# VHH binders against Prephenate dehydrogenase [NADP(+)] (TYR1): the designs that were tried, part 20

Target 1, 284 residues: Prephenate dehydrogenase [NADP(+)] (TYR1), of Saccharomyces cerevisiae (p20049r14to297)
Amino acid sequence: KVIGIIGLGDMGLLYANKFTDAGWGVICCDREEYYDELKEKYASAKFELVKNGHLVSRQSDYIIYSVEASNISKIVATYGPSSKVGTIVGGQTSCKLPEIEAFEKYLPKDCDIITVHSLHGPKVNTEGQPLVIINHRSQYPESFEFVNSVMACLKSKQVYLTYEEHDKITADTQAVTHAAFLSMGSAWAKIKIYPWTLGVNKWYGGLENVKVNISLRIYSNKWHVYAGLAITNPSAHQQILQYATSATELFSLMIDNKEQELTDRLLKAKQFVFGKHTGLLLLD
Key: E = the ipSAE of ESMFold2; O = the ipSAE of OpenDDE; V2 = 0.75 times the mean of E and O plus 0.25 times the DockQ between their complexes.

## First folded at step 19 (VHH; framework vhh_enristomig)

Design k4 (from j3 with S104D D109Q; at its last look DockQ between E and O 0.01; V2 from the best seeds 0.00; counts 0 for: pae O 15.7 > 2, placed apart)
Fold by ESMFold2, look of step 19:
Structure k4 (fold): chain B 284 residues (1-284), chain A 121 residues (1-121)
Amino acid sequence: as target 1 above (284 residues)
Amino acid sequence: EVQLLESGGGEVQPGGSLRLSCAASGFTFSDYEISWYRQAPGKQREWVSTIYSGGSTKYASSVKGRFTISRDNAKNTLYLQMSSLRAEDTAVYYCAKDSGYGWDRGYEQYWGQGTLVTVKP
C-alpha cells in the first residue's frame, strides 16, 4: 500500500519522514510551481516526490491532505476527484468541519474518510503527544486498522473522536481561553500598563505565575495558529461571542454596584464548572 | 520567542563576494535545519540553500558551486558565503527555520526580516 501526502509544509514533511523511516512507501507533492526546487532540496529523501496532487491521488491507497482548514476545500476540490476507488482520505486540519464537508462534497463516494489532528506543532517530538483520529466513514472493514497501523510509528497517544467532538473540545479548551488572554493583552497595550514585570522570577504565587506564563506563551511566536483556530472553527465563534457577552454583563453588575447579583451569578457559574469538585480555582 | 536576524548585505560588483550572517535565538539552534531563501523585486521567493542539524548541505542549482552555507552552533549563527556574484543574485535574502512550502501561510516568527544584496552592474 502507498501513502500519499499532499502538502509539504512542516507538518506534512514531518509525516512523510516518519512514515518512510518506518518503512512505508510514501508519495508526496506540493504546489507544481515548486516541483523542480523540491526535487533538488529533497533529492536524498526516502519519499517519492511527484509533480501534483493528481499524481499522488491516482497512485495512493491512503491520502493525507496537509492543508489547513482555510484552504482545504479548494485543494480537495482540485485533487479529490482523482482518488482511486476505495482509497482512504484524511487531513491534518485543526478544525474538522470544513475538511469533512470538503471530503463529502468532492471525493468519490467509494472513498473512506479517516482523518487526524496532531495536537502539537511540527517542530516537537511526536512521541507521547495527543493524536486525534476520526473515523468518519469506513465502508471497508480494513481501513481503520490500516490507518492505525500507519499512525503507530508516531508513537503518539491516540484519541478517538468524532469531528463534532473534536471541534467542540478544541473550542472549549483552546480557542475561547486564548481569545480571553489575547483580549487582556490588547487591553494592557491600549492603556500602556503592564501590571507585572518581565521575567518569571519576579512573580509571586503559583496562580499569578500561571496567569503570566499563559499570557506570555499565547503572545509567543505561535499566536497566529491560535488566531487561526478562532477564525476557522464555528463552535469557537459562538463561544468567543459568549465570552465577550459574559464579560460585559459582569462589568455592568460591577459598575451598577449590584453586589448580590454579581455574587449569585459567580457562585452559579462556580457550581456549574466545579459542581461536585472542591478547590480554590475559581475567583481566587 | 524565535528570532532570526540577517546581516551582511550590501552592494557588490559582478564577480564579487559577500558573507551573510543570521543570528538565531529562542530555540535550540543545533537541533534544526535552517535555510536561506531570497526574493528579487517582482519575483516569488525562492529557496537558496539548507544546512541540516548534522551539517550536510543542499543548494539550488542556480547557486551551487558559488555559495556556501555553514553554521556555528556555539554562536547560534547561520552563514551564507556568496562568491562569483551575478546580477540575477540581486534580492533580499532571508534565513528561515520553516520548510518554506505548503499552501498555507508559514509561521512568520520562523523567518528573518531580510538583508538586501545588490549586484550593481
Scores: ipSAE 0.494, ipTM 0.764, lowest interface PAE 1.4, mean pLDDT 82
Fold by OpenDDE, look of step 19:
Structure k4 (fold): chain B 284 residues (1-284), chain A 121 residues (1-121)
Amino acid sequence: as target 1 above (284 residues)
Amino acid sequence: EVQLLESGGGEVQPGGSLRLSCAASGFTFSDYEISWYRQAPGKQREWVSTIYSGGSTKYASSVKGRFTISRDNAKNTLYLQMSSLRAEDTAVYYCAKDSGYGWDRGYEQYWGQGTLVTVKP
């Protein structure tokens, strides 16, 4: 079996190397205009580099499109029809709706669709990290078994979702992450102590260490990944709209001096989020 | 719990039209793709059409141009408008939703009870 990777960005390269190290045959490409440069750069690599996605598609039993969600439709439109009969096709996008739509639209009908998403950055060890596997369309049980066997080499924690569930969860995660950033930023601003102004080993142990590490991990990655999710994920759109609406309504209540209505609304929200909590929340 | 309930089946003459409905509950309807399947007597169940959460649609070649899949998110209802019906369209029609995978379970689909469509002179 041969694994094809279209797109040699950070995550594409990560997968190419991991699969190759595990003993899989791997064939890769990026943009045609970068072929000469990449050939030189990866001259010592064990995976095969070819000029374009047509060459990858013709030779691969499992093709992974490792391209940005904004470009997935165009790239699949170009190379998708070149997929050999019975091939499995997937992607690595963080927003699956555009990916799935592209696959449904441009892939041959005989192709199986099994897509994945590692929920970590390219600089993070894959071991123990969450890996989403989406069996969207498969004709044979063996297809799914094969993909699972391939992904096992990452030693990741495999999570099985539909693309809809995936997109909802990723949107929720993004929202919570943003809330955390705002909270941390506010705290730093209030005390006028910032992570970059502190000495070595100041963020050790406990909740503060966890928060800072999570924040720094996110900031160390490319921002467009998160921005792309917010732009392309319909669930994220809905959340943003709701946030804006709710914020406006709350401020309106404040301005209108509607104290009781504001209190009632906030308590209702508290009950919804923390209703089962029996202890104090922070400095209650 | 996910529930799907088909309705609208009946007898129709060749060339006639019929509209099927599928009432959905137990999940956020607007967030998921939903499909129609059919099973003719003595035959295997076959895929008919899918409407995605984004509104895109797909059809089997046998029904393309004659059937139209649509959804009303406010009513949590899936529709199949059938036109130019043929004898070979006679079948029990099912709506279906994929459940995905759980930690302790494999791939599963949710199905309704089906609604019978009979095309006869």
Scores: ipSAE 0.000, ipTM 0.194, lowest interface PAE 15.7, mean pLDDT 85
ESMFold2 (binder alone), look of step 19: mean pLDDT 79; pTM 0.791

## First folded at step 20 (VHH; framework vhh_enristomig)

Design m1 (from j3 with S99K; at its last look DockQ between E and O 0.01; V2 from the best seeds 0.00; counts 0 for: pae O 16.3 > 2, grease 24.2005 > 24.2, placed apart)
Fold by ESMFold2, look of step 20:
Order: structure tokens, then sequence, then C-alpha cells
Structure m1 (fold): chain B 284 residues (1-284), chain A 121 residues (1-121)
């Protein structure tokens, strides 16, 4: 069996290399206009590079669309109809609703739809990291088992969700928290006061260093992925609006010197979010 | 903010040499592959060379054996040593970080402003 990868961004390349290292036959493409450049760049790669997604789709038994959610509908419309009878198709997008809709609209009806999302960046060791697997449509008895066997080489912690559950969870944890850290960076830029300029002894080894490092990492890497997730995920809109509202309400309590109301609100939120924990909530 | 600033271009006779530099800032330079591209008048921009974070290199067939890409991670600087220059090497040369493949719309390519290399006929 042959695994196809459409899209050779950082995560698509990670998958291609992991699958070939595990012994799978892998064929890949990106945009046609980059084919000659990519062919030279990846001349020594273990995966096969082909000109376009038609060539990937005609040859693959499992196709992974490794493209951003904002592009998924166009790419699937173009290449999905070239899929072989009975092939399994999935994506890697961070917002699954548009991806699932594109697959249902444009794929041949005899294709199975089993999609994934690695909840980590491509520079992180995949072992132990969360991998979401979404079995949306399995018409053939071995399809889900096959996808699980392919994904086993990542040695990730596999998490099985529906696409609705995935989109809700990512809106509640990834999109909202990234928007919060992006907002901190924007505020620093506006007032021209940066935490790293406040002296090394103040920030050394403390929780504030963790917050600053997370913010710097988000801004200094693929921050536009996280912004795109917030824009295209309907659940993220509600949660980001609630974050902004809550921040404003807490500020109002602070400047109005309403200490008891502020304390009560924070304790209620703590109990709702974390329950009755007496120890560390995150320890690993 | 990610910044890439090319320098070192100029006029040179056929067979001559030039060394281009690209000063990088706003990211952890040593963690990323980084590339040179060029664009001749009236032509599409074309890939020239890439150096990976581990130090391995790749070259377009048209420049292999004549150009050498290198990096100095301590200075956050990418170099292109060009030798045996020909008229067809005349172009604006750009350095680039994280080539954005078209379907990865959530990722940005970062390009410098370019430096002109002119090889006299």
Amino acid sequence: as target 1 above (284 residues)
Amino acid sequence: EVQLLESGGGEVQPGGSLRLSCAASGFTFSDYEISWYRQAPGKQREWVSTIYSGGSTKYASSVKGRFTISRDNAKNTLYLQMSSLRAEDTAVYYCAKDKGYGWSRGYEDYWGQGTLVTVKP
C-alpha cells in the first residue's frame, strides 16, 4: 500500500519522513509551480515527489491532505476526484469542519474519511504527543485499523474524537490561549515595554519566564497558523470574545477596588475549571 | 519582526567572483534552513541554494560547483560565495526563510529586499 501526502509544509514533511523511515511507500506533492524546485531540493529524500495531487491521488491507498484549513476546500476539489476506488482520505488541518465538508462534497463516495491532527509542532519529538484520529466514514472493514497501523510509527498518544469534539476542544484550549498570548505581545508592542528588558534577575527561573517564553515562541515561529485557526474556527470566535469580555470585567473590578467580588469571581472560576485540586494541575 | 538584509552585490567581469551576505534577525537563525533565490529581468524567481540547520547544502543544477552556500550562526548571517560567474547569473539575489508552499497559507515566507549582481557580457 502507498501513502500519499498532498502538501509539504513542515508537518507534511515530518509525516513523509516518519512514514518512509517506518518502511511505508510514500508519494508526495505540493503546488505544481514549485515542482522543479522541490525535485532538486528533495532529490535525496526517501519519499517520491510527483508533479501534482492528481498523480498522488491516482496511486495512493491513503491520502493525507497536509494543507491549512483555509485552503482545504480548493485543494480537495481539485485533487479529490482523482482518488482511487476505495481509498482512505484524511487531512491534518487544525479546524476540522471545513475539511470534513470538503471531503464529503468533493471525494468519490466510495472513499473512506479518516482524518488526523497532531497537536504539536514539527520540531517536537512525536513520541508521547497527542494525535487526534477522527473516524468520520469507514465503509470498508479494515480502513480504521489500517490508519491506526500507519500512524503507529509516530508513537504518539492517540486520541479518538469526532470532528465536532475536536473543533470544540481546540477552540477551548489552543485558539483561545494563543489569542491571549498574542494579545500580550501586541500590548507590549503598543506601550514599548518588553519583559525581556526588565533585567535578568527579575525574570530568571520564575513563572513569569515561562509566560514570556511561551509568548516569544508563539511570535517567533508560525504564529500565523494560530491566528488562522482563530479566524476560521467558529467555536474560537465565541471563546475569544469571552476572553476579551472577562479580561475587561476583571480590570473593572481592579480599578473599582472591589477586592471581595474579584476574589469570589476568581475562586468560582478556579473551581469550575480545575475542580477541587490541592496539588499541581500540570505535572509532566 | 523577521528581517533579512542582503548585501554584497555589484558588477563583475565574466569568470569573476562575488560574495553575498544576508543578515538575519527576529528569529533563532540556527534552527532554520535558509535559502538563496534569484530573479533575472523578465524571468520567474528561481531557487539557487539551501543550507539546512545541520549544515548540509543543496544547489540548483545551474550553479552547482560554482556557488557555495554557508552560514555563520554566531553572526546570524547567510553567505553565498559565487565563482566563475557568467552572464546568465545576472539577477537580483534574495535570501529567504521558510519557503511558503502555496497550500500552507497559514505560514509566511520571509524575503529580503534583494541585492543586484551584474555580470558584464
Scores: ipSAE 0.015, ipTM 0.354, lowest interface PAE 6.9, mean pLDDT 79
Fold by OpenDDE, look of step 20:
Structure m1 (fold): chain B 284 residues (1-284), chain A 121 residues (1-121)
Amino acid sequence: as target 1 above (284 residues)
Amino acid sequence: EVQLLESGGGEVQPGGSLRLSCAASGFTFSDYEISWYRQAPGKQREWVSTIYSGGSTKYASSVKGRFTISRDNAKNTLYLQMSSLRAEDTAVYYCAKDKGYGWSRGYEDYWGQGTLVTVKP
């Protein structure tokens, strides 16, 4: 069995190396114009590099498109029809709707669609990290088994979702949340006052520390990529809009000196989120 | 210029073995899939086997288990080891380079002149 990877970005490369190390035959490509450069760069690599996605597609039993969500349609349109009969095709996009739509539109009907998403960055060890596997379209049980066997080499925590569930979850966890923390970070940067510099006690503990740490974590990484999810994920759109609306409304209450109404609204939110919880929210 | 030159054909008895070679030039041999085809007298050319750049192989059902396709990238040479030959294997065997644009079988860019294999008592 041969695994094909179209796109040798960070995650594509990670997969290529992991699969190769596990003993799988791996054939990869990136943009055709970079072929010569990449050939030199990866001359010692164990995976095979070919000129373009057609060559990958013709030779692969399982093809993983490792391209940005914004480009997935075009790339699949180009190379998808070159998939050999019975090929399994997947992607690595963080927003699955565009990916799935592209696959359904441009792949041969005989291709199975089993796509994945590692919920970690390329510099993070795959072991123990969440890995979403989406069995979207498979004619044969063996296809899914095969993909599972391939992905097992990552030693990740496999989670099985539909693409809809995936996108909803990512929206909930990465869209509005990231927007909120980014806004916090931006505010700190703007006023040049940071929480950890306030007072004698740098850390107040509990949820406040979590918020600060998460914000810093986001900014320390490719935060723009996560922010992009909010743009491409339809579920995220609604959340972001609601976030903005809620923020505006809360500020309006503050400006209008409506203390009781503000308090009531916040307590309602507290009740919704935490319910009857009376203990510590964290392990502190 | 792409060139493919087959050799190794000849007469062999049923049950015998023969090894065909195809010398390739004019392109990066290791980057492309390459295939064997054959044409028997009065019949259409048929696909026999393909070896991909990654080393994976595919065979026609009629030759599976009897024929082995391989390549030596250092020598730019394709091989077809034929065993348990049958009368129906009699044909001119051709080496072919595919365009590599996703069209499998019959859409090759280049063909050799062929080498004749005759299986007869």
Scores: ipSAE 0.000, ipTM 0.195, lowest interface PAE 16.3, mean pLDDT 86
ESMFold2 (binder alone), look of step 20: mean pLDDT 79; pTM 0.794

Design m2 (from j3 with G102A; at its last look DockQ between E and O 0.03; V2 from the best seeds 0.00; counts 0 for: pae O 9.0 > 2, placed apart)
Fold by ESMFold2, look of step 20:
Structure m2 (fold): chain B 284 residues (1-284), chain A 121 residues (1-121)
Amino acid sequence: as target 1 above (284 residues)
Amino acid sequence: EVQLLESGGGEVQPGGSLRLSCAASGFTFSDYEISWYRQAPGKQREWVSTIYSGGSTKYASSVKGRFTISRDNAKNTLYLQMSSLRAEDTAVYYCAKDSGYAWSRGYEDYWGQGTLVTVKP
């Protein structure tokens, strides 16, 4: 069996190299207009480079679209119809709904849809990192086992979700919390204040160190991670809007000197969010 | 903020040599592959050479044997030693992070301002 990879960014290259090291035949492409340059660049690679996604699709038994979420629909529309009968197809996007919709819309009906999401960047060791596997459509009983066998070479911790579960979890755990920290950074940039000191002896609490580390980690991610989450996940839109509304409401209470109403609102939120918590917190 | 600043361009006779530099900041330089590209007047930008984080190098066939890419990770600087220059090497030379493939997952496209190399006819 032959594995096709459409998209040779950092994640596509990671997968191509891992699969070839494990002994799989791998055929890859990226943008057709860069084919000659890519062929020279990857002349010593173990994977086969071809001119376009039609050539990948006609030769592959398992196709992975390793493209950004904003591009997935147009690329699947172009290359998906060239898939062989019974091909397994998946992607690597961080928001699955648009990817699943593109596959449902453009792939031949006899294709299976089993998709993945590596919850790490391309520069880290895959071993032990979370890998989400989503078995969306399996018409052939061996398809899911095959994808699991291919992904085994990554030595990741495999996590099995539906795409709805995946998108809900990513909205709850990434989109709104990242938007909050990004908004703080944007505010600091506008007023040209650097609220944290990174030097020794400038911070006196463990909590401030945690806040700085989270902020640095979030700002170290590529811009397309946050754009993809904000653009492609409707649950993220609603949650980010609610965050912005709540922040504005709290600020209005502060400006209007409504101390009791502010206190009551925060106590209700505390009870709802933390009312069941017992034991030590992170920095206790 | 990722910043790339090329320098070292100039006018040279056929057969001559130049050494280009690219000062990099705003990312962990040693962790990324860095590339040289060039664009002749009226032509599309073309790949010249790449040096990987592990130190291996690749060259376009048009420059292989004449150009040498190197990096100094302590100075966050990429170099291109150009020798045996020809008229067709006349171009604006750019350094780039992540090689310029716009629709692929994990792709980043950061370019310097370029430095002009002119090889006299």
Scores: ipSAE 0.013, ipTM 0.362, lowest interface PAE 8.4, mean pLDDT 80
Fold by OpenDDE, look of step 20:
Structure m2 (fold): chain B 284 residues (1-284), chain A 121 residues (1-121)
Amino acid sequence: as target 1 above (284 residues)
Amino acid sequence: EVQLLESGGGEVQPGGSLRLSCAASGFTFSDYEISWYRQAPGKQREWVSTIYSGGSTKYASSVKGRFTISRDNAKNTLYLQMSSLRAEDTAVYYCAKDSGYAWSRGYEDYWGQGTLVTVKP
């Protein structure tokens, strides 16, 4: 069996190396215009590099599209039809709806669709990390078994979800959180007042410092990617809208000097999130 | 149809220089890497040098510092400037183009007829 990887970004490369190390045959490509450069760069690699996704698709039993969600439709439209009969196809996108839609639209009908998502960054060891496997469309049980066997080499914690469940979970865990931290950062930038510039002893420690650090971390990275994810994930839309609505409502309560109502609402939220939890929320 | 035609081979004395040319046609020359190979009598064909579409170059250890690969995209021509030639450089020299299945050396699909280089006193 041969594993194909279309896209040699950080995660694509990670998978290529892991699978190769595990003894799988791996064939990879990236953008055709980068072929010569990549051939030189990966001259000592154990995986095979070919010029384009057609060549990957023709030779692969399992194809993993490792491309940005914004490009997945176009790329699958281009290379998808070149998939050999009976091949399994998956992706690595963090938003599965566009990926699944692209697969359903552009892949041959005989292709099975089993897609994955590692819930960690490319610099993190895969061992013990969450790995979502989505068996979206498979004709044979053996297809799923095969994909599981391939993914087992990552030594990740496998979680099985539908793409809908996946997108809901990712929206719940990322969209609102990111929106909140981005909002903080945006506010600081707008007023040009930053917590770390407010003088001595303005760092109160604990969760407040964590919030600031997380906000800075997000803005120091590809924050626009997260915004993109929020746009492409319908569940994220709902969450963000709710966040915005709630924020507005809370602010209105403050302006209206409705202290009791505000307090009650916040306590209700606290109870929902933390329940009967006592003690520290973070490790000392 | 892809065509490659080597020229410039001949006899030279040790320490001499020679310039090989490869005329290419049938593809967008500037978009592809192109390589030189050589085959000595009784030996297997070996990779000599590659020039990538971006202009970067790579050399076999045996020729590094002595040979220079270059290309003229306007003329669709590949060159190999050989200097400090040695007896062991005697071989038929081939230019080759990869079809895209290139992770390993020697799997090019298009070859010229070759040009003979003989280094002897």
Scores: ipSAE 0.012, ipTM 0.253, lowest interface PAE 9.0, mean pLDDT 86
ESMFold2 (binder alone), look of step 20: mean pLDDT 80; pTM 0.802

Design m3 (from j3 with S99R G102A; at its last look DockQ between E and O 0.03; V2 from the best seeds 0.00; counts 0 for: pae O 13.4 > 2, placed apart)
Fold by OpenDDE, look of step 20:
Structure m3 (fold): chain B 284 residues (1-284), chain A 121 residues (1-121)
Amino acid sequence: as target 1 above (284 residues)
Amino acid sequence: EVQLLESGGGEVQPGGSLRLSCAASGFTFSDYEISWYRQAPGKQREWVSTIYSGGSTKYASSVKGRFTISRDNAKNTLYLQMSSLRAEDTAVYYCAKDRGYAWSRGYEDYWGQGTLVTVKP
């Protein structure tokens, strides 16, 4: 069995190396224009590098598209038809709807669709990390078993979801959260007042410090990628809209000096989120 | 059909120079990397140099600074300019092309017949 990887970004490379180390045959490509550079760069790599996704697709039993969600449709449209008969195809995107749509639209009908998503960054050890496996379309149980066997080499915690469930979860955990923290950062930037520069004590407590640190962490990374998720994930759209609406409503209550109504609303939210929790929320 | 034909081999004294050529046909020459290999008597074939489609070059440590690989895309010809030749450079030199795979060195799909280079006093 041969595993193909289209896209040699950080996560693609991570998978390529892990699978190769586990003893799987691996064939990879990236953008064709980078072939010479990559061939030189990975001259000592154990995985095979080829010029383009056609060559990967023709030789692979399981193909993993490791490309950005914004590009997945175009890339699958280009290389998908080159998949050999009976090939299993998956991706690594964090937003599965565009990926699944692309697969359904452009892959041969005989291809099985089993896609994955590691819920960690490329610099993190895969062991013990969550790994979502989505069996979207498979003709034979053996296909799913095979993919599970391949993914087992990551030593990740496997979680099985539909792509709809996946996108809902990611919307809830990433999109709204990121929107909130980005909003904070944006506000600081606009007013040119930053929490860490205020007053004698620049740290205002556990949760507030966490919020500041998370915001900074997000802005220190490719924050625009997360914004992209909000655009491509329908569940994220709804969540973000609700967030914006809620924020506006809360702000209106503040402006209108409706203290009791504001308090009641916030307490209701607290009750919903924390319930009867009586312990510390942090380690402090 | 891909064809590679090496020429320019011969006898040369230590410290001398020689220029090898490889005439290529059967493919779009400019779009592919192409390499030189050599095989000495009783030894395994070894990689010598590669020139990529973009024009970048790579050399084995044993020939770096002495050999220069180049290509003329208009003539579909690969060259290897050898200078400061040594006895250990004695080998049959081969031109090689792959099918766009980055296999381990020495696993190219297309080879010429080779041209013999003999460095002796």
Scores: ipSAE 0.000, ipTM 0.215, lowest interface PAE 13.4, mean pLDDT 86
Fold by ESMFold2, look of step 20:
Structure m3 (fold): chain B 284 residues (1-284), chain A 121 residues (1-121)
Amino acid sequence: as target 1 above (284 residues)
Amino acid sequence: EVQLLESGGGEVQPGGSLRLSCAASGFTFSDYEISWYRQAPGKQREWVSTIYSGGSTKYASSVKGRFTISRDNAKNTLYLQMSSLRAEDTAVYYCAKDRGYAWSRGYEDYWGQGTLVTVKP
């Protein structure tokens, strides 16, 4: 059996190398205009490089689309119809609804859809890291077992979800919180005052360092990832609307000096969020 | 935000040497692979060399053994030492941060303005 990888960005390359190191036959492509460059660059690689996704799709029994979420629909529309009868297809995007929709729309009906999401960056050792596996459409019972056997070489902690569960958890735990930090940065830029700009010793220990580090990471090299997650996940839109509404309500109470109402609301929110939490918090 | 500025181009005789520089800013330089490309008049832009964040290097077969790519992470600067230059090396040389190989939105190709290298007949 042959594993196909469409997309040789950092994560696709990680998968290609892990699978070939485990003994799987792997055939890969990226954009056709870069074929000659990639062929030279990866001349010593164990995987086979081919010119385009048609060539991958015609030869592969399991295809992983390792492409950015904003491009998944177009790329699947182009290469999905070239899939062999009964091919297993999946992706690696962080928001699964658009990916699943693209697969359902453009793949031959005889293809199985089993997709994944590694919850780590491509420069991290995969062992012990969370790997979401989503068995969306499995017409052959052996397909899911096969994908599990392929993914075993990553030695990740496998987590099985539907795409709806995945997208809801991601929206609830990541998109809204990152949108909150992006919103704070935008507000600071508008008023032209960043609260932690003054002096190096104003980078206090503890909680203030955490806030600064999160802000720096989100705005430096990763803001586009977090903004992209908020844009592409419909569940995130609802949660971001609720965030904006709640933020407005809280600050209205602050400006109006409604101390008791503010306190009561925050205490109830704390009890809901943390409930029966009994452990120490970071930096306590 | 991302800025790349090439320098060091010029005229040289066949067999001569040049050293190109690329000053980088607006990103964590040490975290990224950086590459040199070149474009001869009337031809497509072609890959020349890449240096990875870990320091390993790759070269196009047309320049292997004659060109050396290096980086100075403390100065956020990429270099290309060119030697044994030939007429076919005449081109505008560009440095680039990341390539959009994987149909990525967040990893656009960032190019410098280029620096002209002319190898006289």
Scores: ipSAE 0.136, ipTM 0.587, lowest interface PAE 5.3, mean pLDDT 81
ESMFold2 (binder alone), look of step 20: mean pLDDT 79; pTM 0.797

